# VH-VL binders against UPF0659 protein YMR090W: the designs that were tried, part 1

All scores and structures are predictions.

Target 1, 227 residues: UPF0659 protein YMR090W, of Saccharomyces cerevisiae (q04304)
Amino acid sequence: MSPMKVAVVGASGKVGRLLINQLKANDSFSTPLAIVRTQDQVNYFKNEVGVDASLTDIENASVSEITDAIKAYDAVVFSAGAGGKGMERIFTVDLDGCIKVVEACEKAGIKRFVVVSALKAEDRDFWYNIKGLREYYIAKRSADREVRNSNLDYTILQPGSLELNKGTGLLQPLDKLEEKASVNYSINREDVASFIVESLLHPNATVKKTISLVNGNEPMEKFIQSL
Positions, changes and structure headers below are counted from each chain's first letter, unless a header gives other numbers; antibody chains are not in Kabat numbers.
F, E and O stand for the ipSAE by ESMFold2-Fast, ESMFold2 and OpenDDE, each averaged over both directions (binder to target, target to binder). V2 = 0.75 x the mean of E and O + 0.25 x the DockQ between their complexes.
[cut] marks letters that were taken out.
The coordinates of atoms that the task and the answers printed are left out; those that the model quotes come from them. Centres of patches stay.

## First folded at step 17 (VH-VL; from j3 with heavy chain G101S)

Design k3
Fold by OpenDDE, look of step 17:
Order: C-alpha cells, then structure tokens, then sequence
Structure k3 (fold): chain C 227 residues (1-227), chain A 123 residues (1-123), chain B 108 residues (1-108)
C-alpha cells in the first residue's frame, strides 16, 4: 500500500509538533502537512522541519478554504486548541474549528479523522466544578458530539493531564482506568502523539471509538488489541 | 478573578532559612502548574523551576537544586518556596507564576504572577 | 540549554515612535516563545504568547512575529506606559526553559 497522507491541524502545538516528527520518521506515512496559522510557521515547517505546510487559520478560514487545504490527503488529525486563552477562541477553535474541519473532511471525501479531545468530556461531574476548565470542556464535549454525528471514520482521543516527559509507550487499560486515582490521570504528550500514529495504523481497532488515554503499565500494542 | 498573593518581605542572616508562600485564588489550584522565578537586584528574570500542583512533583532548574524546595498545600491553594542555608547572592525578588492548565496543550506561558517577595540576606 | 539573546540591550525612543525588539534563540524553539513586560517596581506581565498571540487585555499596538530562532516584538506607536523592560521566554518541547536577558525600553 502507498504511504498514508496525513494533514495535521494544530501542527504547531506541542502534541502536533511531536506528531509531525513521528509521522516523518514512519515509512507508513508520506510527508505530513502542517496546517498552521501564520506565515512564519509555514516558513519554519517548510524550511527547518522539512514538511509541507498550509497557511490555514481554522479560526477564520471558511469550510471551503479548509477543504482546499486538506483535499489531497487521506487522513486528518485535529490537535488544535485555544489553550484556554479566552472564551472566543474556545468557541472558534476548540468547538467550531473542529466542526469546520469535520465539515471540510466530509466535503473533500476524507473519511479518516482523529481528534484530540479531553478525558471524561462526557462526564459533567468530572469537570463541571474545575474552575477555569468548564468552558473548555463544554466545547470539547460538544465538538466530540459533532464528530460522532459525522459520517467520518473518526477516533476521539481523550487524554488526561498532559505532561512533558519522555514517552513511555505504556497506557492504562480502559477497563482499569477507574483503578487509578483521578490525580493520576496523566499522559505524556509524546505518548499522545504516538497513539495518534497507532490509531492511524490500526483503523479496525480505533475507528468510531472514543478512547481515554492515560499512562499506565500496558504497552500500546496490547492496549490497541484490547479495544 | 485569578490572583496570586505572596508573603511579605524577608530579612535574613546568612545560613538561615526562609519560606515564601504563594496563595492562589480564582481558579482550581491543582489544575495549573506553579512556577518560581528569581530576579536579583537590577538583573533579569531567572527560571527556578515549577511544582506540579496535581502530583506535588517539583522540577528544579539547574542551579536551584539542594537548597531550594518547592512544596504546596492544596487545602489552602498555596505553593511554597523554601530556601535553606541562605547566602548573600540569594538576595532577590522571588515570583510565583501560574502556568497553563494540564488539560490544555499549551506552550505554558506564565499568565498570572504574584506580586513578588523580596528576600534580603545580609550579615 | 537554549540561550535567548535579546537586542538591543537598551532602546531609547519617544512616545509615538515604533519600537522593534529582537529575541534570538541559540536553537529552534518552534513558536513556543513568549514576551513579558515588566514595569518598574511591578511583577512581569504576559504580553505575547506563542510568538504572535496577544494576551488578554493587551493593546493592539503590540505584536509578535517569528518562528524557530528569530523573534520580534513590535510596538507600532509607543505610549508613555510602554516604557519598561521586556523579556522573551522559550518553552520549547523539552526543558529547561529560559528567559532572555531583557531589553530596556526607555524614553528618549
């Protein structure tokens, strides 16, 4: 089979940037497309990272513009977010940004869609009283619903607290997630990126699924087999 | 509104210890990392490290190991910086600064700062 | 360790003028560069994050640009309250995280 062409929305984010490197290093994929917001970022990815880049600000771009950017690709990863920087951006990036990309995928005939959401987004009791996160989770919950209602071969990844440690390749089994204390619902960003790659490589195990991602003691390979 | 309020100025002798507090309010303390920044008189900002307010795990920058200890008390939403065996060169303003939430894939800008605590070490 | 070098060390300008501050990294920091403003006797304040995004409440006259190793903070038309020290900070993929040495923007 020919290498998969992947467009990464939010390539300039921490997870996205790690993902770009992993996609580049994997022969199962062609050169990924970095979808970024600024011309400086475009230049950086093209000239220094060595990947294609598209100046497509999903916050302001139309569905048609996004469609044009991604139409040549086989799969789209959505790892963009406002980073909690204001209510407006939560709506335009975390919520509507994701929705527009979903619509663009549908318009372009792209089926494979992987989105990075948030742990327990559907569980209001989990996040409702976390000051500073309520609006973010409302957006993520709603975006996830939109994804589920789409005609895409989607995977919704819901990672725990994000850490900047070296990837371990080890995850907490879903049936044992509740065995961990909530304070331990964390995952390294590099492991999130790694699992995005695995999701793309294992569609039979990951399509049409919502998957909680927390570091644990189970190798990703085994984790995927248990899905 | 988010606020970080630090303890008052300290005057110490060499060899003594000091413990600075940083009380957070207006947000869930355990969902955002807390950083410490040192600024010597007339000098620039120096990153000391941070404490993971969810796990309690501290990370120290180079040069700030040993005598510097980050801690926290979640029951009062307060982070602490303790400096032992104080030296004259420890004279500085120390800031606590909030990082972004662990649930956001952010680059971690310091969006809120304490007002700073002056520590003067003099014989 | 990534070293951030800011230039110039001191910038003397008058109100209404355009200010251009530089921050250069010893190696790529992607877009994970932030700018802080510190007025005399005050704590630093976040000004620009992720190279080009204005923090909440920051006037439009402040703008940031750059990626990789070269970054610029621009103040299109200086106001009296803009005279302060400006620091860049990198928070690349991995620690340690560092500040630049600062640029003092003073009134001519």
Amino acid sequence: as target 1 above (227 residues)
Amino acid sequence: QVQLVQSGSELKKPGASVKISCKASGYTFTSYAMNWVRQAPGQGLESMGWINTNTGNPTYAQGFTGRFVFSMDTSVSTAYLQISSLKAEDTAIYYCARDESYYFDTSGPFDYWGQGTLVTVSS
Amino acid sequence: EIVLTQSPATLSLSPGERATLSCRASQSVDSYLHWYQQKPGQAPRLLIYDASDRATGIPARFSGSGSGTDFTLTISSLEPEDFAVYYCQQRSNWPPYTFGQGTKLEIK
Scores: ipSAE 0.772, ipTM 0.916, lowest interface PAE 0.8, mean pLDDT 96
Fold by ESMFold2, fold request of step 23:
Structure k3 (fold): chain C 227 residues (1-227), chain A 123 residues (1-123), chain B 108 residues (1-108)
Amino acid sequence: as target 1 above (227 residues)
Amino acid sequence: QVQLVQSGSELKKPGASVKISCKASGYTFTSYAMNWVRQAPGQGLESMGWINTNTGNPTYAQGFTGRFVFSMDTSVSTAYLQISSLKAEDTAIYYCARDESYYFDTSGPFDYWGQGTLVTVSS
Amino acid sequence: EIVLTQSPATLSLSPGERATLSCRASQSVDSYLHWYQQKPGQAPRLLIYDASDRATGIPARFSGSGSGTDFTLTISSLEPEDFAVYYCQQRSNWPPYTFGQGTKLEIK
């Protein structure tokens, strides 16, 4: 089988950088495309990481510009986010950035799409009163709905609180998620990146799924088999 | 408005213990890690590590894995740094600093800092 | 661990001049490099994050550039309040997260 060509929107984020390295190191994939917003980031990915890079600032780019950047690729991963960089960018990056990439995939005929969303985005009671995160969750929930409304072979990943420790490869089973106290809903960023790779490699299990990602005690391979 | 207020300066003898508090307000305490930073007299900034305020799990930088303990009380939105068996070289200003939210996938800066707590260790 | 080396250790300039402060990492930190200003008797204040983005309320005369191992903080025209110590900090993928030793910007 031909190696899969993956474009990563948000490659400069911590999950994105881990994902780029894992894709590059995996023979099932061709060299990935890092979609980034500054020339310094392009130079970094090309010269230091050794992958392809595109200067495409999804906040300001048109759908046509995004389409041109991704059209040679088989799958797109959306892992971009505004972070704590201002309220407006939550809407222009996390929400509309995602929507524009979905539209670009549809225009380019790219079916496989994986998005990094947020745990329990459909559960307003869970997030509505978390100070500083309400607008973030509104954007993620709305973006997830647009992804579900698309024609794409999507996977929506909803990680818990992101951690920087080394990944364990161990997840909380979906049917046992409510047994875990909500304050323990966390996952290492390396495990999110690894699960994106596994999602791309197991489309029969992950296409058209919304998957809560929390560290637990179940090996990732068994977790995927239960989907 | 986000604010971190630390406990007052401390004068201690070698061998004693000290516990510094850092009370947070203006945000959801459990959504942002709390970092501790040391600055010895006339020296630069030294990261000591952080506490995950959602889980209570501390992470210590190398050199801080023995006598230094991070803890917290979420009911009063307060992080703590305890230093046991104080040595003269522990004389420093200790800062708490807020990390970026756990829900954001960015390498966030420390955007809010406490005013610092001077600990002086002398015989 | 990643060592950040700032140069020069001390920079003596007059108001109105351009200041250029360097931070070199012992290995790549990508763009996860932040700059802080510390005035005497005060806590550090965030100036620049992610190598080049200004924090809220930071004047346009402050700018940052670089990626990988070589980073620069530039103050295009010094104001009296800019005389302080400046620290770079790396927040790469893995701890430990480290600070540079500082550059003292003082009045000539």
Scores: ipSAE 0.225, ipTM 0.675, lowest interface PAE 5.1, mean pLDDT 89
Fold by ESMFold2, last read:
Structure k3 (fold): chain C 227 residues (1-227), chain A 123 residues (1-123), chain B 108 residues (1-108)
Amino acid sequence: as target 1 above (227 residues)
Amino acid sequence: QVQLVQSGSELKKPGASVKISCKASGYTFTSYAMNWVRQAPGQGLESMGWINTNTGNPTYAQGFTGRFVFSMDTSVSTAYLQISSLKAEDTAIYYCARDESYYFDTSGPFDYWGQGTLVTVSS
Amino acid sequence: EIVLTQSPATLSLSPGERATLSCRASQSVDSYLHWYQQKPGQAPRLLIYDASDRATGIPARFSGSGSGTDFTLTISSLEPEDFAVYYCQQRSNWPPYTFGQGTKLEIK
């Protein structure tokens, strides 16, 4: 059938950039839309990456503006984040940005939604005393609750610590997640992007799921079959 | 407040070794990578690489894969740079700098820097 | 490796003047370009991140622009404390992360 049309909110982030390239290279998808916050970023994605781009600053955009940007698409991925500076952006981007995109999907009639959240967001004991991350986790947990309360066919991805190594394609099984506690809860960004692609291609396994993503020894194909 | 406090200046002879400390406070040490940056006298900033404070795994920039060792002690929130077989050209100020959190998916800057440690290598 | 070339190497200006500092990348770094100020005997201080965003506590006279390969730091009206060395840094998708060689802004 027709290749899936995907809009990526947060395309300028490291996961987002990898995802855009993977969607572009996969024949199951049409050219993706990069949703970005500056005209220079629009020009970059159109001219250097060779994909569609929309100037829609999620932090400041209305729900109506976001709806207009995504309305022609089949699925939306939310991978936007606060950046290294400005604690307030955790709330205006990670939390409210996500909520606005959910509302825009509902208004546009777009059912398929994938969000990049954070590992163990529901486990306050895990993150409560991590200085500098408490507010981040409060926002992610709250955004995840809004996503779950929506009428969307959502997938909530909760990756661990994000790494830049080449992706392995290997994940930790969910029922063995805590075996990683003595090592680390980490995942390469390339594997997060790959799992987003696989989630979109396997909605029967991933819709209405919250999925912890940590690198391990299980191939993604087998991991998805066990969901 | 986030603060990085480095050990004091060192005067060394060629062939000796030095271990520079960088003690972090005001944040969770294991949630942010620690970078090392060299600045030779009158020169610019040169990235040496970083240590993954979650795993302890170092990554060295090109040209720093030999005599330079990054390590850490999470119990005291401290990163270390060890330089062995010191040469006169190792004379420089060495900075530690905090990277963006591993949990953020952005390409953020080095937002906090140590005060620098001058290592002087002379005969 | 991505090479950052800053120009000019030295910029001599008077207080009250406008300073324009350039940083050119050997290949695209999108907007992952950061600017630091270093005064003599001090550690670098973050000024601008992501090409155009001012860091917390940085005066409004500092601004950044650009994307891809060409970036500019502008100081709209120089104050005496602004005479320092300025470095750009790229943080593209993959290491190694590199600095430019610096631009020294000095009193004419």
Scores: ipSAE 0.270, ipTM 0.686, lowest interface PAE 4.6, mean pLDDT 90
Fold by OpenDDE, last read:
Structure k3 (fold): chain C 227 residues (1-227), chain A 123 residues (1-123), chain B 108 residues (1-108)
Amino acid sequence: as target 1 above (227 residues)
Amino acid sequence: QVQLVQSGSELKKPGASVKISCKASGYTFTSYAMNWVRQAPGQGLESMGWINTNTGNPTYAQGFTGRFVFSMDTSVSTAYLQISSLKAEDTAIYYCARDESYYFDTSGPFDYWGQGTLVTVSS
Amino acid sequence: EIVLTQSPATLSLSPGERATLSCRASQSVDSYLHWYQQKPGQAPRLLIYDASDRATGIPARFSGSGSGTDFTLTISSLEPEDFAVYYCQQRSNWPPYTFGQGTKLEIK
């Protein structure tokens, strides 16, 4: 098998940046494409990180522009987000940004699409009364629906609260998620990146799936087998 | 409207203890980390560390271990900084500052700050 | 730890002039670099986050650039209220997180 070519939307984010490193270090993948918003970021990824980079601001780019950026690639990862920096960017990045990338994939004939969403996005009771997160979750829930309605071989990853620890490679089984208290719904960013890689390497187990990601005691290999 | 309101200025003697409060409003307290920053007179900003307001787990920066304790009371959406065995060099303004939500993949800029609490340690 | 060095220590300019402030990291911080403004007797406020994004309510005259180790805060045309101390902060993927020592922008 030839190495998979992956474009990463949101490569400058913390999860995306970790993902870039993991893709670069894995022989199953060719040099990934970092889709970034500024020329400084393009220069940084090319000159310092040693990967390809495209100046494509998904917040402002057209579907055609995004299509041109990704058309040469086999798979697209969407890990971009406004980071709660305002209603406008939640709509233009978390919601419409994702939708535009989906449309671009369809236009380009790219089937494999992995998106980083949010834990329990479809469960209003979970997030509706969290002051500060309602708009974010509304966007994520809607984006996930658009992804599911697409013709893409998608994987929707829904991570818990993101932590600043080294990856453990251990996840909480999906059927045992409720065994954890809500306060413990957390996952290390590096583990999110690692699971994105695993999703790309194991399409039979992850295509057309919505997967909650929380750290636990199950090795990722076994976790994938249980899907 | 998001707001962080800190307790008033403190005058303490060496060896005493002080506890500063930071009351949060306008958002869900337990969904955003709270950071503490020290600023000595005429000096720059120093990161002291933060408390995970979801778990209550504190993380202390180097130089702020031992005598410094981060805590919280979720029932009143308040974070606390306690300094024990006060020294003259502890004289400074202490700020609480909100991080982004744990659910956001961000670099966590401090978007909201308390007004600061002056702690003066003098014999 | 990652050390942030700001330059110059003091910058003396007049209203209407262009201000350029530098923040250099001892090692790469990717784009996880933020700028804060602090006026006398006030708490700091966020100006720029992720190297180049303006925080809510920040005037367009403020802009940030850079990635990796070299970052710049630019004020295209200084207003009287812009004279303050400016700090950069890095929040790379791993702690500890640190501030620069600050640049004092004073009126000439």
Scores: ipSAE 0.919, ipTM 0.956, lowest interface PAE 0.5, mean pLDDT 97

Design k3
Fold by ESMFold2, fold request of step 23:
Structure k3 (fold): chain C 227 residues (1-227), chain A 123 residues (1-123), chain B 108 residues (1-108)
Amino acid sequence: as target 1 above (227 residues)
Amino acid sequence: QVQLVQSGSELKKPGASVKISCKASGYTFTSYAMNWVRQAPGQGLESMGWINTNTGNPTYAQGFTGRFVFSMDTSVSTAYLQISSLKAEDTAIYYCARDESYYFDTSGPFDYWGQGTLVTVSS
Amino acid sequence: EIVLTQSPATLSLSPGERATLSCRASQSVDSYLHWYQQKPGQAPRLLIYDASDRATGIPARFSGSGSGTDFTLTISSLEPEDFAVYYCQQRSNWPPYTFGQGTKLEIK
């Protein structure tokens, strides 16, 4: 069986860069595609990271342009987001960017899709009054609904607060998630990237799932077995 | 609107201590780390470290351990910088600056800064 | 630790001229490089984030470019209010996060 070809939308993000490196280092995958929005980023990924790169600004690209960029690939990961860099981009990147990529996957016949969403996106009472995050969560919740209503073999990952520490490889069991409410719902970005890799390698466990990702004490292998 | 309002300037003698406050408003205090930045006279900006406002755990940059203590009071959305055993070289403007939200996958800029607190240490 | 070296240390120009300010990182910071302007008696203010994106309210004459280790801030036609100190800051994946030493842009 040939190695899986993965295209990463949002490759220049913190999770995306870690994911690109992990995919490149894993023999189960072919050289990944970094989908980026500036020529400087294309040059960086091609010349310094040593992977394929496509100049496709997801905010402004048509569905047809996105389809052309990804059509040679087996799976697509959506890890793009605007962050705190303007409310307009929350709608054009986090929401409509995701929707356009879903439509491009359907048009290209690509079934495997993994999206990085946000913890408790379905629980409006959790996020509605967190100042500065309401619009972000509206976009993520709406994007998740579009993904669920698609024909794709999707996995929706809902990480908690993203942290900068080195990954531990240890997750909080889903049935014990609320034990973290008194501490925090956090996860290291490296562990999010690692779980995307494991999700792609274990489709029987992860396809059509929405998975809360918070650091805990359970090794990822055992966590996946419980899905 | 997001605001960070710091306590006023301080005139201190060597060996004294100072506690600078940074009161946040207009956002959820515990969803964003708080950074402290020093600017000595004629010098550039120097990161001192940050406090995780959700857990209260501080992280200090090299050279800022021991005499420098980050703390907070979430009930009044206020971060604190305490400097003990003040030395003349501690004379500087101290800024608090808000990090991006823990929920975003970015290492964004410090978009909101306090006005700065001048601490002068002289005999 | 990632060291940011700005050049030149001082840049003396007249209004209407183009300014080019350099920031070099000791190792790759990808595109996580930010530019701040600081006027006397004021806190720094954000100009450019993620190497090339203008912050809200920043005039189009300011632009940024670069990735990896070499970054540039360009002011296409200097206005009198642009004479200030400019700092770059890196926010790569791993702390510590550092500032460059600054470039003073002064009137000729």
Scores: ipSAE 0.296, ipTM 0.703, lowest interface PAE 4.8, mean pLDDT 89
Fold by OpenDDE, fold request of step 23:
Structure k3 (fold): chain C 227 residues (1-227), chain A 123 residues (1-123), chain B 108 residues (1-108)
Amino acid sequence: as target 1 above (227 residues)
Amino acid sequence: QVQLVQSGSELKKPGASVKISCKASGYTFTSYAMNWVRQAPGQGLESMGWINTNTGNPTYAQGFTGRFVFSMDTSVSTAYLQISSLKAEDTAIYYCARDESYYFDTSGPFDYWGQGTLVTVSS
Amino acid sequence: EIVLTQSPATLSLSPGERATLSCRASQSVDSYLHWYQQKPGQAPRLLIYDASDRATGIPARFSGSGSGTDFTLTISSLEPEDFAVYYCQQRSNWPPYTFGQGTKLEIK
């Protein structure tokens, strides 16, 4: 099989940046496309990271502009977010940014779409009283719904709290998530990136799935087999 | 609405201990990491480390191990910095600063700061 | 650790002038570079995050650019309240996180 061409929206983010490295290092993929917001980032990814980059600010770009940026690729990963900075950006990036990318994929005929969402986005009782996260989760929940309503071969990844540790490659089985206390709903960013790669490599197991991602004791390979 | 309010100035003698408090309000305390920053008189900002307010796990920067202890009390949304065996060189303003939520994929800029606590160590 | 070097140490300018502050990293920090402003007797405040994004409430005259190792904070037209010390901070993928030594922007 020919290597898969992947465009990464949010390549300059922590998870996105880690993902770029992993895609580069995997022969199953061609050189990924980093979709970034500034010319400096474009130059950096091209000259320093060694990957192609597109100046496409999804916050302000039209669906047609996004389509043009991604139309040559086989799959799109959406890992962009406002990072809680500003209510406006929650709507324009976390919510409408995702929706625009979905629409662009549909327009371009790209089927494979992997999005990084948030743990238990559908469980309002989980996040409603977390002061500071309510708006974020509303956006993520709504974006996820739009993704599910699309005609894309989507995977919605819903990671727990993001940690600053090296990847372990170990996850908590979905049917055993509740065995962990909520305080332990965490995952290393590198493991999120790793699972994005696995999602792309294993479409039969991950297409049209919503997958909670929390570190545990189960190898990712086994985790995927259980999906 | 988000506020970090630190305890008042401290005057201590060498060898003594001090415990600075940082009370958070306007957000869920346990969903955002709390950082500590030191600034000696006329000097720049120094990262001391942070405490994971979800797990209580502290991370100390180099040079801030041993005598420095990060702790918290979630019941009152307060982070603490304790410095033991105080030295004259510990004289500085100490800031608490909020990180971003653990659920955000961010680089964690410090968006909210306490007003700072002056600790003076003098014989 | 990653060392951030700011330049110049002191910048003397007049209101209305353009200010350009530099922050260089000893190794790449991607875009995980933030700028803070500290006025005399006050706590620092976030100005720019992720190299080029303005924090909430920050005037448009403040802008950030750069990626990798070279970063710039620009104030297009200085206001009297802009004279302060500016710090850059890197929060790359892994600790330790570090600050630059600061640039003092003083009135000429």
Scores: ipSAE 0.920, ipTM 0.957, lowest interface PAE 0.5, mean pLDDT 97
Fold by OpenDDE, last read:
Structure k3 (fold): chain C 227 residues (1-227), chain A 123 residues (1-123), chain B 108 residues (1-108)
Amino acid sequence: as target 1 above (227 residues)
Amino acid sequence: QVQLVQSGSELKKPGASVKISCKASGYTFTSYAMNWVRQAPGQGLESMGWINTNTGNPTYAQGFTGRFVFSMDTSVSTAYLQISSLKAEDTAIYYCARDESYYFDTSGPFDYWGQGTLVTVSS
Amino acid sequence: EIVLTQSPATLSLSPGERATLSCRASQSVDSYLHWYQQKPGQAPRLLIYDASDRATGIPARFSGSGSGTDFTLTISSLEPEDFAVYYCQQRSNWPPYTFGQGTKLEIK
């Protein structure tokens, strides 16, 4: 089979940036497209990172503009977020940014869509009383619902608290998530990126799934087999 | 209404110890990392490291190991910096600064700062 | 560690003028570069994050640009309250995280 062409929304984010490196290094994929917000980022990804880049600010771009940017690709990864900076951007990026990309995929005829959400987004009791995160989780929950209501071959990844350690390649089995204390619901960003790659490589196991991602002791290969 | 309030100025002799506090309010303390920054008189900002307020695990920057200890008390949403065996060179303003939430994929800019605590070490 | 070098050390300008501050990294920090403003006797405050995004409440006259190793903070038209010390900070994927040595923007 020909290498898969992947467009990454949020390529300049930490998870997205790690993902770009992994896609570039994997022969199962062609050179990925970094969708970024500034011309400086475009130049950086093209000249320094060595990947294609598109100046498409999903916060301000129309669905048609996003469609034009991604229409030549086989799959889209959405890993963009406001990073908690302002209520306005939670709405325009985390929520409507995701929705617009979903609509763009549908318009372009792109079926494969992987989105990075948040752990237990559908469990209001989990996040409602976390001051500072309520609005973020409301947006993520709503975005996930829109993804599920789409006609896309989607995968919703819901990672725990994000860490900046070296990837381990080890996850907590879904049926054993509750065996961990909530304080230990964490995952390294590099492992999130790695699992995005695995999701793309294993559609039979991951399509139309919502998958909680927390580091544990199970190799990703075994984790995927259990899905 | 996020606010970081630090303890007051300290005057210490060489060899003594000091413990400064940083009380957080307006957000869930255990969901955001707390950083410490040192600024010697007339000098720039120095990253000392941070404490994971969820796990209590501290990370120290180079040059801030041994005599520097990060700790916290979640029951009062307070982070602490303890400096032992104080030296004249430890004279500085120390800041606590909030990182972004662990749940965000962010580069972690310091969006909220304490007012700073002056520690003066003099014979 | 990644070393951030700011230039110039001191910048003397008048209100209404354009200010251009530079921050250069010894190696790429992607876009994980932030700018802080510190006025005398005050704690630093966040101005720009992720190279080009303005923090909440920051006036439009402040802008950031750059990626990789070269970054710029621009103040299009200086106001009296803008005279302060400015620091850049890198928060790359891996520690240690570091600050630049600062640029003092003083009134001419």
Scores: ipSAE 0.918, ipTM 0.956, lowest interface PAE 0.5, mean pLDDT 96
Fold by ESMFold2, look of step 17:
Structure k3 (fold): chain C 227 residues (1-227), chain A 123 residues (1-123), chain B 108 residues (1-108)
Amino acid sequence: as target 1 above (227 residues)
Amino acid sequence: QVQLVQSGSELKKPGASVKISCKASGYTFTSYAMNWVRQAPGQGLESMGWINTNTGNPTYAQGFTGRFVFSMDTSVSTAYLQISSLKAEDTAIYYCARDESYYFDTSGPFDYWGQGTLVTVSS
Amino acid sequence: EIVLTQSPATLSLSPGERATLSCRASQSVDSYLHWYQQKPGQAPRLLIYDASDRATGIPARFSGSGSGTDFTLTISSLEPEDFAVYYCQQRSNWPPYTFGQGTKLEIK
């Protein structure tokens, strides 16, 4: 039918920038919306990337302000995060920022929601003693639970450690994930962005799913068919 | 407290080799890539590449494939840079620098640096 | 390879003055640009990441701006400890990641 209109929260992140470019280049999608925190970022996305942009700082915005920013769109992708740049922002961006966007989607009547979470967020034994990641994982796990309890047609993506190499398009099958050694749980950021695009294009396979994303040997198209 | 402590300065002759160590403390070594940066006398900073400390896989910047080898020993949280067949042009300070965590969607700055190791290769 | 050109090469100023340092990229680096300070005999110190965000412990007199190809580091009122060499670094989507050649900020 008509091309899908996607709003990207966290468009200035590495995954977000790759995603914006891939959405812009794909005829199944209309021009995406980049939701960003600063006027310099708005100017960059509008003038140099050539997409729509909204100055909406998710950390400080009300649910009503977020609702107004996204209400003309069909789907929302949440790829924002504080990273290691402050404990307070883990709570206000990774956790509450996600919750506010979920609430804004519910108010706007937008059902399709994709969130970038973290590998094995439900497995506390996996992450609890990794110094520097405990608080991050607590926020991601808690946000994932809020997403699951919403009325949205959600997809929760849980990538492994993020790498900067060019994407391969090849994933580790979910039923064979434990066959890899834990030190090999990684994925290129470009493949995360590509899988977000494929998730949006294949809702029958990805809605209401939590999907571990690790590079492997299976083409992405075949991976999706097995979901 | 995050700290990177490098091995001491080296005085070498052309054709020799050197192995520089970078011992990390105060964080989970395998959760952050380790970068190597070269600074020749009176010159700027030059990125050499990094090692994925989770897998041990190195990535070399263009011009640093061949005589330069990144390695590590996770049991002592230490990264290594080995330079073989030393040339006078290899005279420089070599820094290790910590990247962001693999789990964050940033490939941002080098937030912690070693103190540097001067390698001098005499004529 | 993306070349970063810093200007001026040397900037001579007095304490209390405003310093403006430029970094220009040969191709767009989006906002993946970082600034470091290096004093003689010391390792570089992170100042600004992602074009405009101050690193932990960096005083508010340091600010960064820009996107795409043109970036600026501003020190609003110079303190004696600010006289050093400043480097920009780009960390675009793929290697090679490059540094600018540096701007030396000297006491006039």
Scores: ipSAE 0.400, ipTM 0.733, lowest interface PAE 3.5, mean pLDDT 89

